# Designs tried in a protein design chat: VH-VL binders against s5sc42. Part 23

Target 1, 176 residues: s5sc42
Amino acid sequence: MTVDALSNADNQDLRDNFIANRFLSHEAKLLDQRRFTEWLDLLDDEIRYIVPLRLMALDFDREVRADSFHINDGKVNLKVRAKRSSVSSGWGETPPSRTLRLVGSVMTDRIDQEGVLEVESAVIIYRQRAAIGQGDVLAFRRTDWLRIDGGTVKLLKRVALLTDASLATPNLAIFL
Below, E stands for the ipSAE of ESMFold2; O stands for the ipSAE of OpenDDE; V2 stands for 0.75 times the mean of E and O plus 0.25 times the DockQ between their complexes.

## First folded at step 8 (VH-VL; framework fv_cixutumumab)

Design w1 (at its last look DockQ between E and O 0.02; V2 from the best seeds 0.00; counts 0 for: pae O 7.0 > 2, unsure alone 73.1 < 75, placed apart)
Fold by OpenDDE, look of step 8:
Structure w1 (fold): chain C 176 residues (1-176), chain A 125 residues (1-125), chain B 108 residues (1-108)
Amino acid sequence: as target 1 above (176 residues)
Amino acid sequence: EVQLVQSGAEVKKPGSSVKVSCKASGGTFSSYTISWVRQAPGQGLEWMGGIIPIYDIANYAQKFQGRVTITADKSTSTAYMELSSLRSEDTAVYYCARDSGLWFGELSPYYMDVWGKGTTVTVSS
Amino acid sequence: SSELTQDPAVSVALGQTVRITCQGDSLRSYYATWYQQKPGQAPILVIYGENNRPSGIPDRFSGSSSGNTASLTITGAQAEDEADYYCNSRDSDSDHLVFGGGTKLTVL
């Protein structure tokens, strides 16, 4: 990669990156504050939320299962999850986890799909449960597709790939 | 590939106790829960309980509370299920399984994706 | 406690489509997980979540849900699909796991 390739971003690229950073930062804040209703409003009606399984393999390229997922949900299911989380905590989430989400390494690219911005990022989530000892760190890379339409930005699709094949945290009872 | 290897068949008398082991190999142990499921001859599957090894937290079906104890040894990647006060009705195949559901809670899909081959426990006079 | 109910037995002709249904109040709140079991073998996970299929499970297996029901559909049944199928979910009150009674599928 050349210096020119890194420094010759145009104004649109700068704007896109700004939008993406602000959107994802705001989303992180909402989730950390357990503002799930507002978070749901950030989601496109056609949202697809995906967390693939990662296998322990010698071949790095074969670690990700294309047809197996920890999560593969649409908006209806996400609504149900959010509602349940707001009303009560399951066995694994009593009391509810406290989280801090850091989103970084944000890169944006316009794709062939009109009005859609592809966003790559790295995410670290610190999670603490009051009743359970040491806090957990969850690290993953994420690809998001943001729909930009009429001055509004919504999350159309998310693929979060956990860095560890073995979960760093004992559960995924949080939104990534 | 993750495998769960269970201890061998047991023959027990009524009133005695049985302890079945489940050793995980080929993968991670602490990242998931271990569930125990039994199946009486010609009957369906019955969940008994599970454990989150990393925190040593166990959950039991109401039917077995006070009679079953589930433990785990993280150093050996082995889970244990002990059933006391055995009855003839406890005659069954006992399975251990890697379980994502107990810990993941309501916000994640639930599944048991790796199963042991089962341990036959026969309770007879 | 919530219970899951299944038909004890269903049949399907070779190459045809069959739907196995699970019903229970817990299914309003939780996904069903489906397991296949053949005689003398441990159960095998076939469907979980909305419609997730583990690696190695043929694409003819699919899952769906509606109201207090969940269904496993086999599109184009094969002879090797003859087995017992169990649905599983969380109990809405206790958060414990519960199984359906199982459905024996016969392929004709």
Scores: ipSAE 0.019, ipTM 0.617, lowest interface PAE 7.0, mean pLDDT 86
Fold by ESMFold2, look of step 8:
Structure w1 (fold): chain C 176 residues (1-176), chain A 125 residues (1-125), chain B 108 residues (1-108)
Amino acid sequence: as target 1 above (176 residues)
Amino acid sequence: EVQLVQSGAEVKKPGSSVKVSCKASGGTFSSYTISWVRQAPGQGLEWMGGIIPIYDIANYAQKFQGRVTITADKSTSTAYMELSSLRSEDTAVYYCARDSGLWFGELSPYYMDVWGKGTTVTVSS
Amino acid sequence: SSELTQDPAVSVALGQTVRITCQGDSLRSYYATWYQQKPGQAPILVIYGENNRPSGIPDRFSGSSSGNTASLTITGAQAEDEADYYCNSRDSDSDHLVFGGGTKLTVL
């Protein structure tokens, strides 16, 4: 059996997936190493960083305020969040959490916006706080929109969907 | 009881800049976020931006990006708003206000509970 | 859309009830905050969150919201309630705040 040369669409998909994997892996490393200034440089100035509030079935039967969020940040609010994570403050995580991010199941798609790549991924974060014992695990799916402009790639938008209903408070101290 | 005391009225020519001060008293300055709101004659309120002094992080409305600079001096409990390249339409009363400082804001409202009395800036030739 | 829309003017007879409305997409996600402003004065906070009154604001002032609309209700309107009223909210598409255009309340 012969394998025909990849189509131009297949080559684009390969490049897109490579770009997405490299970007997300690099970002995860920066965040795990607490290199927040460098992480902020990966963000487009017009970034939207969104963690929707997940509503339960009982709330579905009642009138609730629509379109609620755990997090709905632009770059200014992300700078504030990064500053709180860098220094001791009233954030509720002092000393800072130690994290390890595993990003996988990466799927890419070109969308009807020039130079923008839609990226779906699954994320697992191991988090250890002040104890020497076992930490906890955060698992979720997210969608990222990457702006590719010349030789640079920036995060334009992120939507992270939390799967753990018990972790539904607005006081999230870890970047997702 | 927190009070915000603003600097006095200013008359400026087009193309110049103005710097308005806002001094806080009656509480710790580092626990406050300061917003700036202007009101042209006969017009409504317009949010210009604000600052979180403890972090030295400023937030600017799109309309004023590049013309406004908001700073704070924690040692004197004073915030400053500087508006450059003034035009006649910048004639307004400029208020400072303490706000809730909820920068994640999605579950809590922003509100401004203490206001300065305003600084009148007149831009004329 | 960051715009908050208010009717420019509303009238109420002395002692009657009036509602001042504010509409915008951001109000689906964030509470409106209400300010009262009399001529020549700085604004004062009258309602924040769903229906919280700061100290010194009489209980004839109340707030409510549904969908993309927030309302300020004054029951038993008094002559001193004649003022401009502004709604304010977090913009759901940015880190910015936005004010409505204001409503002039006339007490007849």
Scores: ipSAE 0.562, ipTM 0.813, lowest interface PAE 1.8, mean pLDDT 84
ESMFold2 (binder alone), look of step 8: mean pLDDT 87; pTM 0.918

Design w2 (at its last look DockQ between E and O 0.02; V2 from the best seeds 0.00; counts 0 for: pae O 8.7 > 2, unsure alone 72.5 < 75, placed apart)
Fold by OpenDDE, look of step 8:
Structure w2 (fold): chain C 176 residues (1-176), chain A 125 residues (1-125), chain B 108 residues (1-108)
Amino acid sequence: as target 1 above (176 residues)
Amino acid sequence: EVQLVQSGAEVKKPGSSVKVSCKASGGTFSSYTISWVRQAPGQGLEWMGGIIPIYDIANYAQKFQGRVTITADKSTSTAYMELSSLRSEDTAVYYCARDSGLWFGELSPYYMDVWGKGTTVTVSS
Amino acid sequence: SSELTQDPAVSVALGQTVRITCQGDSLRSYYATWYQQKPGQAPILVIYGENNRPSGIPDRFSGSSSGNTASLTITGAQAEDEADYYCNSRDSDSDHYVFGGGTKLTVL
């Protein structure tokens, strides 16, 4: 890759990258602090939240199936998840996990859809359960679509693809 | 492809115990939980309990508490279900299944996506 | 403890649409999971979550929920769809799994 290709960003690209980084960093903070009500406010009403299943396959391209998901939720179901997370959870998530989310490798691109910014990022979540075992790490790449409208930024769509087909964490009862 | 292979059919007398095994092959064992579900002849499905092998944590249906023990051996990728004080009513097909519900917790979808073929347990005098 | 209720039997003509409904308080808080079972076979997962299909399940199967109900819909029923269908959820108090009584679907 040429230096020109790497540095050929205009002012809009810089702004987009700044907005994306700030938005995702703020989101991470909210989730780490279990501020779920405020997190929900970051979501567009038309939000689609997707975590595909990754299958063990010989061919890398066959690992991700378009018809199988850990999560495929809209706003209503996300609200339910958030509400449940804010109260005493089931035995699978008691006590609640402590998390640290790191978002990096952020790249932005304007797409054909008006007012929508496509954002690719890499995410690492450190997760500690108070009563069970050592801390765990979740690593995944994520594609987000941010709606920028009227000076507001909201998450319109998210696809998070777990790097590991086998989960090392105790569960996936957290937002990615 | 992930498969669950169960032990063979059992014939037991009332008051005895039965231990059924479920071995996972072709995939990961520690990434999911294992649930046990039984089905009496001509009846519906009944959840008995489950285990998270990686933590050796088991959860039991209230109906079977004190009578059922679910264990797992991570080194052999095998789960076990032991039912004691057998009664004629315990005659059923016993299934093991890979279960996301216990592993993923309350905030995630629940499903049992891989099932064993079942183990027939007959309790008769 | 919460219970899930299903109609014991329903029928559908070949190529037509049928909806199997599950009702229970737990469905207000938890997703329904649907399983298909044919005679002499283990159950097969067909729908989970809001409307998720595992690989290999035809797209004619879909899931929906409303209030304390969940439904499995088969749009364009095929002969091979004749089976028992079970809904499953978690008990709101104990987190234990609960199955519906099952619905026998006959394809005419």
Scores: ipSAE 0.009, ipTM 0.575, lowest interface PAE 8.7, mean pLDDT 86
Fold by ESMFold2, look of step 8:
Structure w2 (fold): chain C 176 residues (1-176), chain A 125 residues (1-125), chain B 108 residues (1-108)
Amino acid sequence: as target 1 above (176 residues)
Amino acid sequence: EVQLVQSGAEVKKPGSSVKVSCKASGGTFSSYTISWVRQAPGQGLEWMGGIIPIYDIANYAQKFQGRVTITADKSTSTAYMELSSLRSEDTAVYYCARDSGLWFGELSPYYMDVWGKGTTVTVSS
Amino acid sequence: SSELTQDPAVSVALGQTVRITCQGDSLRSYYATWYQQKPGQAPILVIYGENNRPSGIPDRFSGSSSGNTASLTITGAQAEDEADYYCNSRDSDSDHYVFGGGTKLTVL
């Protein structure tokens, strides 16, 4: 029996896609299980985590800078955001959301930065707020840059683009 | 009325460390976020870093990373800034200030609305 | 560069209007905050956000911004306004904060 061998380029694409899928799936599980300390360990110390703010025609006289963000965090700010999410901050807080993240449509590309993999994906998050008794769905595309250093994979950069439908759910108390 | 009371002036030799305290009074310490700003003689203001005491998360300016440690003791409502390996260029007034606590992600204004009187640190041989 | 640039000195005649400017790339994304400092004293907050005055700051102080530039305007300057003025903002490429070099205002 013979099996056609993959080219070196085909093998690299397969390995890259496997690495990206495993990393993003693992991250999604950690976030769904609210394991924020372990999630923070997936982040490169130089991480940039970006969710741009879209302008809305409905309120065009509001103060909105052209380069505004919902989120523009480095690792320190992500640590603070994670702590606020963990319900350690006060009394009478709203119960945390339950989430289920599906990550798919994963495409990878190697870029002109050694050891960095560019990853595009589509994400669906089902979110249930127990106090409200209803669930909703947040859907978006994002681009991730993964740093691969020997046996370690870290998230170096994320850009998530919310759709206009996502603005009907304005509470970004969850990580994208 | 919120007040920040800083420790007294210090004279230090090169190569030593200094630890400046900043005690908060008034309000609830859990609503405080503390920044540290220094000013060398005849020079401008320079942000050094800060801390959110309830989370024990510190943020350091790149220039001071590795030399500065900012901590807080919630039981005494006191923040501390320690600067190590002192050199003559570290001679300055060191201020603590309460800031708005808007460090993460949502583009709210950042400002320091209550300032300590400053602590003069002189580094000389 | 994430640097905030201010003119080192400006002058205004008593009762006239003066503008102090602050320029930097991060001001496209983040508000400038303005502080007044008199010799030998701690700074005080005078303007935050686009144009918010803390309690006790006279309404002759106002703020504005456009593009990468923020401005502090003092209408009807008084002798007590003579001080150093600093802008401050978040660096848009980090979790850090930066001050401008300061502007010495002289009221003539």
Scores: ipSAE 0.600, ipTM 0.834, lowest interface PAE 1.6, mean pLDDT 84
ESMFold2 (binder alone), look of step 8: mean pLDDT 87; pTM 0.913

Design w3 (at its last look DockQ between E and O 0.40; V2 from the best seeds 0.00; counts 0 for: pae O 4.3 > 2, unsure alone 73.3 < 75)
Fold by OpenDDE, look of step 8:
Structure w3 (fold): chain C 176 residues (1-176), chain A 125 residues (1-125), chain B 108 residues (1-108)
Amino acid sequence: as target 1 above (176 residues)
Amino acid sequence: EVQLVQSGAEVKKPGSSVKVSCKASGGTFSSYTISWVRQAPGQGLEWMGGIIPIYDIANYAQKFQGRVTITADKSTSTAYMELSSLRSEDTAVYYCARDSGLWFGEFSPYYMDVWGKGTTVTVSS
Amino acid sequence: SSELTQDPAVSVALGQTVRITCQGDSLRSYYATWYQQKPGQAPILVIYGENNRPSGIPDRFSGSSSGNTASLTITGAQAEDEADYYCNSRDSDSDHLVFGGGTKLTVL
């Protein structure tokens, strides 16, 4: 890769990358602070939230199956999960996890769909469920589609692909 | 054993509304979704919508949006389905059913394991 | 919205095996749930998820999936298996539930 290829970004690319980084950083902050109501407001009404299942395969390209998901949720189900996360109940989420989300390696691209920005990123989530002990780490690459309409940016679609085939954390009762 | 007891048969005129109740006995609404499914005479099953009582979140089939309201009273373990602007085509048996868990749980397969006996609603002029 | 399609009617000889198939795009993303319904009765859950049977459902009932299809198989059909069978799944786009048109199974 040439220096020119890396630096040949126009003003729109710079703005897009800035928007994406700010949006995802803000989102991470909301989630880490358990501000789920505000987080839901970042979601488009047509949101699709997808976490594919990764299976151990001899062929790396066959590890991701199109018909297998940990999560494939729309707005309604995301609201339900947000409700569960916001309430101290006897659910599997008890006690609530403390999380730190790091979003990096952000790359943006305008796609054919008008008003939609495709964003790739790498994410690491540190998750602590106990008062003491070692926390869990979730690492994944993520593709987001942001709907930019005027001055409003919303998450239209998210695909998070977990790096690990087996979860190091007890569950995915957190937002990725 | 958990049972869903539905209200009795209804005869309604076109343009009116009907409200069907579904009371859970032998259990609670906790961690479940209550769905409503209807079946016209000689026809198949049609999902109308559902509610998660503990969160008071309802979802509706597009066909019935704006015309159906699903509610729940947690204190009485009773779900309600109200259908307005009734038409002859709304003549059907209306079932309530208990979902396997919270709405579209990502870690659990979906099923309706407990059904009411159905409520016959007849719409005729 | 996505649709689930079923054959309206199938027949099977007593003691033989029959497969009822459901087809739809939603089945690529979600497992099918199968219900049995006899005349004048509410539906009964018979198969859900990846070939799961509720308590009380005979082991002659099994489920399978492939691509955009799901199948309910009855191995060794009994006379009491004569009923309507409905597949059900989640709509992949709207998070709504959808039923197939139902299959009437006749046991000969």
Scores: ipSAE 0.019, ipTM 0.656, lowest interface PAE 4.3, mean pLDDT 87
Fold by ESMFold2, look of step 8:
Structure w3 (fold): chain C 176 residues (1-176), chain A 125 residues (1-125), chain B 108 residues (1-108)
Amino acid sequence: as target 1 above (176 residues)
Amino acid sequence: EVQLVQSGAEVKKPGSSVKVSCKASGGTFSSYTISWVRQAPGQGLEWMGGIIPIYDIANYAQKFQGRVTITADKSTSTAYMELSSLRSEDTAVYYCARDSGLWFGEFSPYYMDVWGKGTTVTVSS
Amino acid sequence: SSELTQDPAVSVALGQTVRITCQGDSLRSYYATWYQQKPGQAPILVIYGENNRPSGIPDRFSGSSSGNTASLTITGAQAEDEADYYCNSRDSDSDHLVFGGGTKLTVL
């Protein structure tokens, strides 16, 4: 195996990875700072935001169906979830959880859909649920599809697969 | 017991708009989703969209996107559906219904347990 | 897909059991909700979730599902059960609700 000189295709890969890293880093900052209105502006109007359910029967109040989701949202449902997060009792009546999102292992690929960049990443979210001392870690892989159009970058689709430990909390209060 | 009282029948010209009202009585308005469902003569039920009044967030079926506007006035416990650029195919009975579903998709099914009696809209030449 | 498919008409002899079906890919992920509508009237809710009956709905109405198909079963059909029946579900590919085309039940 040899290390070939950089080609135009290699430069495109570098640009794509830079765009993905910048977008995902900016998104993570908005979410950590609870800037949900600005976060919603990063979303394509046709967004699909999916967290599939792998374990059954985790929700004590209902029977889970075999092909169920923890989250299966388009733009409207994400607006509702963001609004509930910004004004809900869990976020507005008590101190909100502090979060720090680390996004890494970023890999990009251009797919056959024009102007769309496929991005795989590993994500770690540290959260402290109380004012002091209590924290946990959510870790998962996700795949994002970014639409690049006229100098803007929007999230078109997200699929996040929670680890088995994360599935013990099926009523997630944070965005992945 | 919650009741939904709709505005009266309308006769409209093609190209105009119609605004149908739906007033909730006997319970709190803001904690429910209000859905709009229409039924053309001899045809089935068709979901048009809905609104969550406490968040002022509306959702529209793809077929009606761009022609329908759904709003709510929390002070009068009234939801409104306005359909613009009317055509003869818009002749239908328009129902409002209380929808207990969450737009998050975390709890399903969505079900409509209280229905208005319907508002007949006729689009004629 | 957004489509829910129902047979347009079904018949049952008085006192017999009938099953009205609703089929669509969204039903793999979401429960169907069932409504009864008599001529000139608004629909009423008869079954939601897998098999929940609202207050006032007779025990002869039940619901079930398997794969991409949901069913409304009426055991011991009565003359007053003659009506149109609609299934309704969340579209698995959007944030929208969809109705089936409806099934006219005739009690013979």
Scores: ipSAE 0.537, ipTM 0.806, lowest interface PAE 1.9, mean pLDDT 84
ESMFold2 (binder alone), look of step 8: mean pLDDT 88; pTM 0.920

Design w4 (at its last look DockQ between E and O 0.02; V2 from the best seeds 0.00; counts 0 for: pae O 6.9 > 2, unsure alone 74.1 < 75, placed apart)
Fold by OpenDDE, look of step 8:
Structure w4 (fold): chain C 176 residues (1-176), chain A 125 residues (1-125), chain B 108 residues (1-108)
Amino acid sequence: as target 1 above (176 residues)
Amino acid sequence: EVQLVQSGAEVKKPGSSVKVSCKASGGTFSSYTISWVRQAPGQGLEWMGGIIPIYDIANYAQKFQGRVTITADKSTSTAYMELSSLRSEDTAVYYCARDTTLWFGELSTYYMDVWGKGTTVTVSS
Amino acid sequence: SSELTQDPAVSVALGQTVRITCQGDSLRSYYATWYQQKPGQAPILVIYGENNRPSGIPDRFSGSSSGNTASLTITGAQAEDEADYYCNSRDSDSDHLVFGGGTKLTVL
């Protein structure tokens, strides 16, 4: 890759990248602090939250199934999950997990959809549960679609693809 | 292809115990929940409990608490269900199933995508 | 504590549409999972989450939810669809899994 290709960003690209980084960093902070009500406010009403299932396959391109998901939720279900997480935890999340989210490798692209910014990132989540000895690490790449409208930024769509086909964490009862 | 292979049919007397095995092949074991579901003749499905092998954590339906024990051996990718103090009402086909979520807590989405063929347990005097 | 209720039996003419409904308080908080079972066989997953189909399940199967209900719809019923269908969800209080009573579908 040429230096020109890497540095050929205009002012809009810089702004987009800044917005995306700030948004995702703020989101991570909210989730780490279990500020779920505020997190919900970051979500578009048309939010689609997807975590595909990754299968072990000989061919890398065949590992991700388009019709199989760990999670495929809309706003209503996300609200329910957030509410339950804030008030009480199911037996699988008692006590609640402590998390640290790191978001990096952020790349932005304007797409054909008006007012929508596509954002690719890499995410690492450290997850500690008091009842379980060692903390777990979740690593995944994520594609987000941010709706920018009227000076507001909201998460319209998220696809989080887990790097590991085998989960090392006790569950996915956390927001990715 | 992932398969769950269960142990063979059992005939037991009332008051005895039965232990059914479920071995996973063709895929991962520790990253899933193994659930046990039974079905009496002509009746519906009944969830008994499940285990997270990677953490060796089991959860039981209230109806079977104190009478059922679910265990797993990660080295052999095998889950076990032991039911004690057997009664005639325990006559059923017992299934193991793989839940693609370890335990979902407050999650709203889960599914059991792989099932064993079932183990018939007959309790008779 | 909480339970899922299903009609014990429904019928559908070949090529027609049928909806099997599951009702329970748990469905307000959790998606229903649907399983098909034929005589002498283990259950097969047909629908989970918000209208998700696993690989191998025909697209004539679909899922929906509303309030405390969830429904499995078969659009264009085939003869091979004759089976028992079970809904499954989590108990809202105990987080235990619970099955509906099952619905026997007859294809006429």
Scores: ipSAE 0.017, ipTM 0.616, lowest interface PAE 6.9, mean pLDDT 86
Fold by ESMFold2, look of step 8:
Structure w4 (fold): chain C 176 residues (1-176), chain A 125 residues (1-125), chain B 108 residues (1-108)
Amino acid sequence: as target 1 above (176 residues)
Amino acid sequence: EVQLVQSGAEVKKPGSSVKVSCKASGGTFSSYTISWVRQAPGQGLEWMGGIIPIYDIANYAQKFQGRVTITADKSTSTAYMELSSLRSEDTAVYYCARDTTLWFGELSTYYMDVWGKGTTVTVSS
Amino acid sequence: SSELTQDPAVSVALGQTVRITCQGDSLRSYYATWYQQKPGQAPILVIYGENNRPSGIPDRFSGSSSGNTASLTITGAQAEDEADYYCNSRDSDSDHLVFGGGTKLTVL
């Protein structure tokens, strides 16, 4: 059998995929271990963290907000969210959830912005919200933009797409 | 019941700094965000930034980034706004206000329900 | 842009209805908050969350929105309603707040 030689474009794709997989795996570990200070250090100062809200209109003549969000955070609001998650009286998390994140189906693309990698992934989060009893599962698609500068990789933007049917809380108490 | 008491008027020279205080009485200081809003003579309101005292997290409008520092002292229920490198266009009344949000990003509503009386800062050469 | 635009001035005859408008792209995502300011005084909150009134604000004040425009309506305007009115909203592209330029209401 013959192993195909890689082109220069194929080699860049392999490197990009390796970088994305390592970054996202490391991030998931930090979040599962509740290492929020280290997680915040992975974020670009200009980060936009977006979880859009999609509405099902029963009457399409009725006016709705087209650009509604569950979450629309910059770094300041993400620091607040991390602080809330560290405090026992946080919204929707009492006691803190036990989570295990699986990130897969990773696809990368270089975009027209130098040093920025667009990354699509599928994410499954197992969440145990009570010390006793069955946990639940959140599953979604996510697009990330990673800024790569030398050996440094930062999260510049995240868009996580949930259906309203898979969101069980009045606010989103864990990071996606 | 909740009141915000601000420090007195200041007259400053260009290039100097000013620090305005805002003391909260009534309610729980840690349940508030304190915002700073200024108003130049004959002009509208301009949001400068704010702080969540319990988390010690400050947020600054882009226009003031690098010149403004907002801090809080929970033990005295007092927030402070310091503006450096003053110019004549910084002449304004500076208000502090209680903002009901904790900057979680899940909320779609922001409002300031209690305001201080304002502190007049005059910058003249 | 993230700016909020208001007409600089409007007039209303005593007892009549007036609307003060506020326009900006951020209002497609976030509700406008409305403040009243009388000369020499700090602003006070009159409407938040589109149409909620804090305690002490009369029910002649109401809010509404459509698209990227929010409105403050005063039904049956009274002399004491003469003031400057500001809209305020979360900027949809940042963690910041933004004010409109203000509208001076004159009650005739």
Scores: ipSAE 0.589, ipTM 0.815, lowest interface PAE 1.6, mean pLDDT 84
ESMFold2 (binder alone), look of step 8: mean pLDDT 88; pTM 0.921

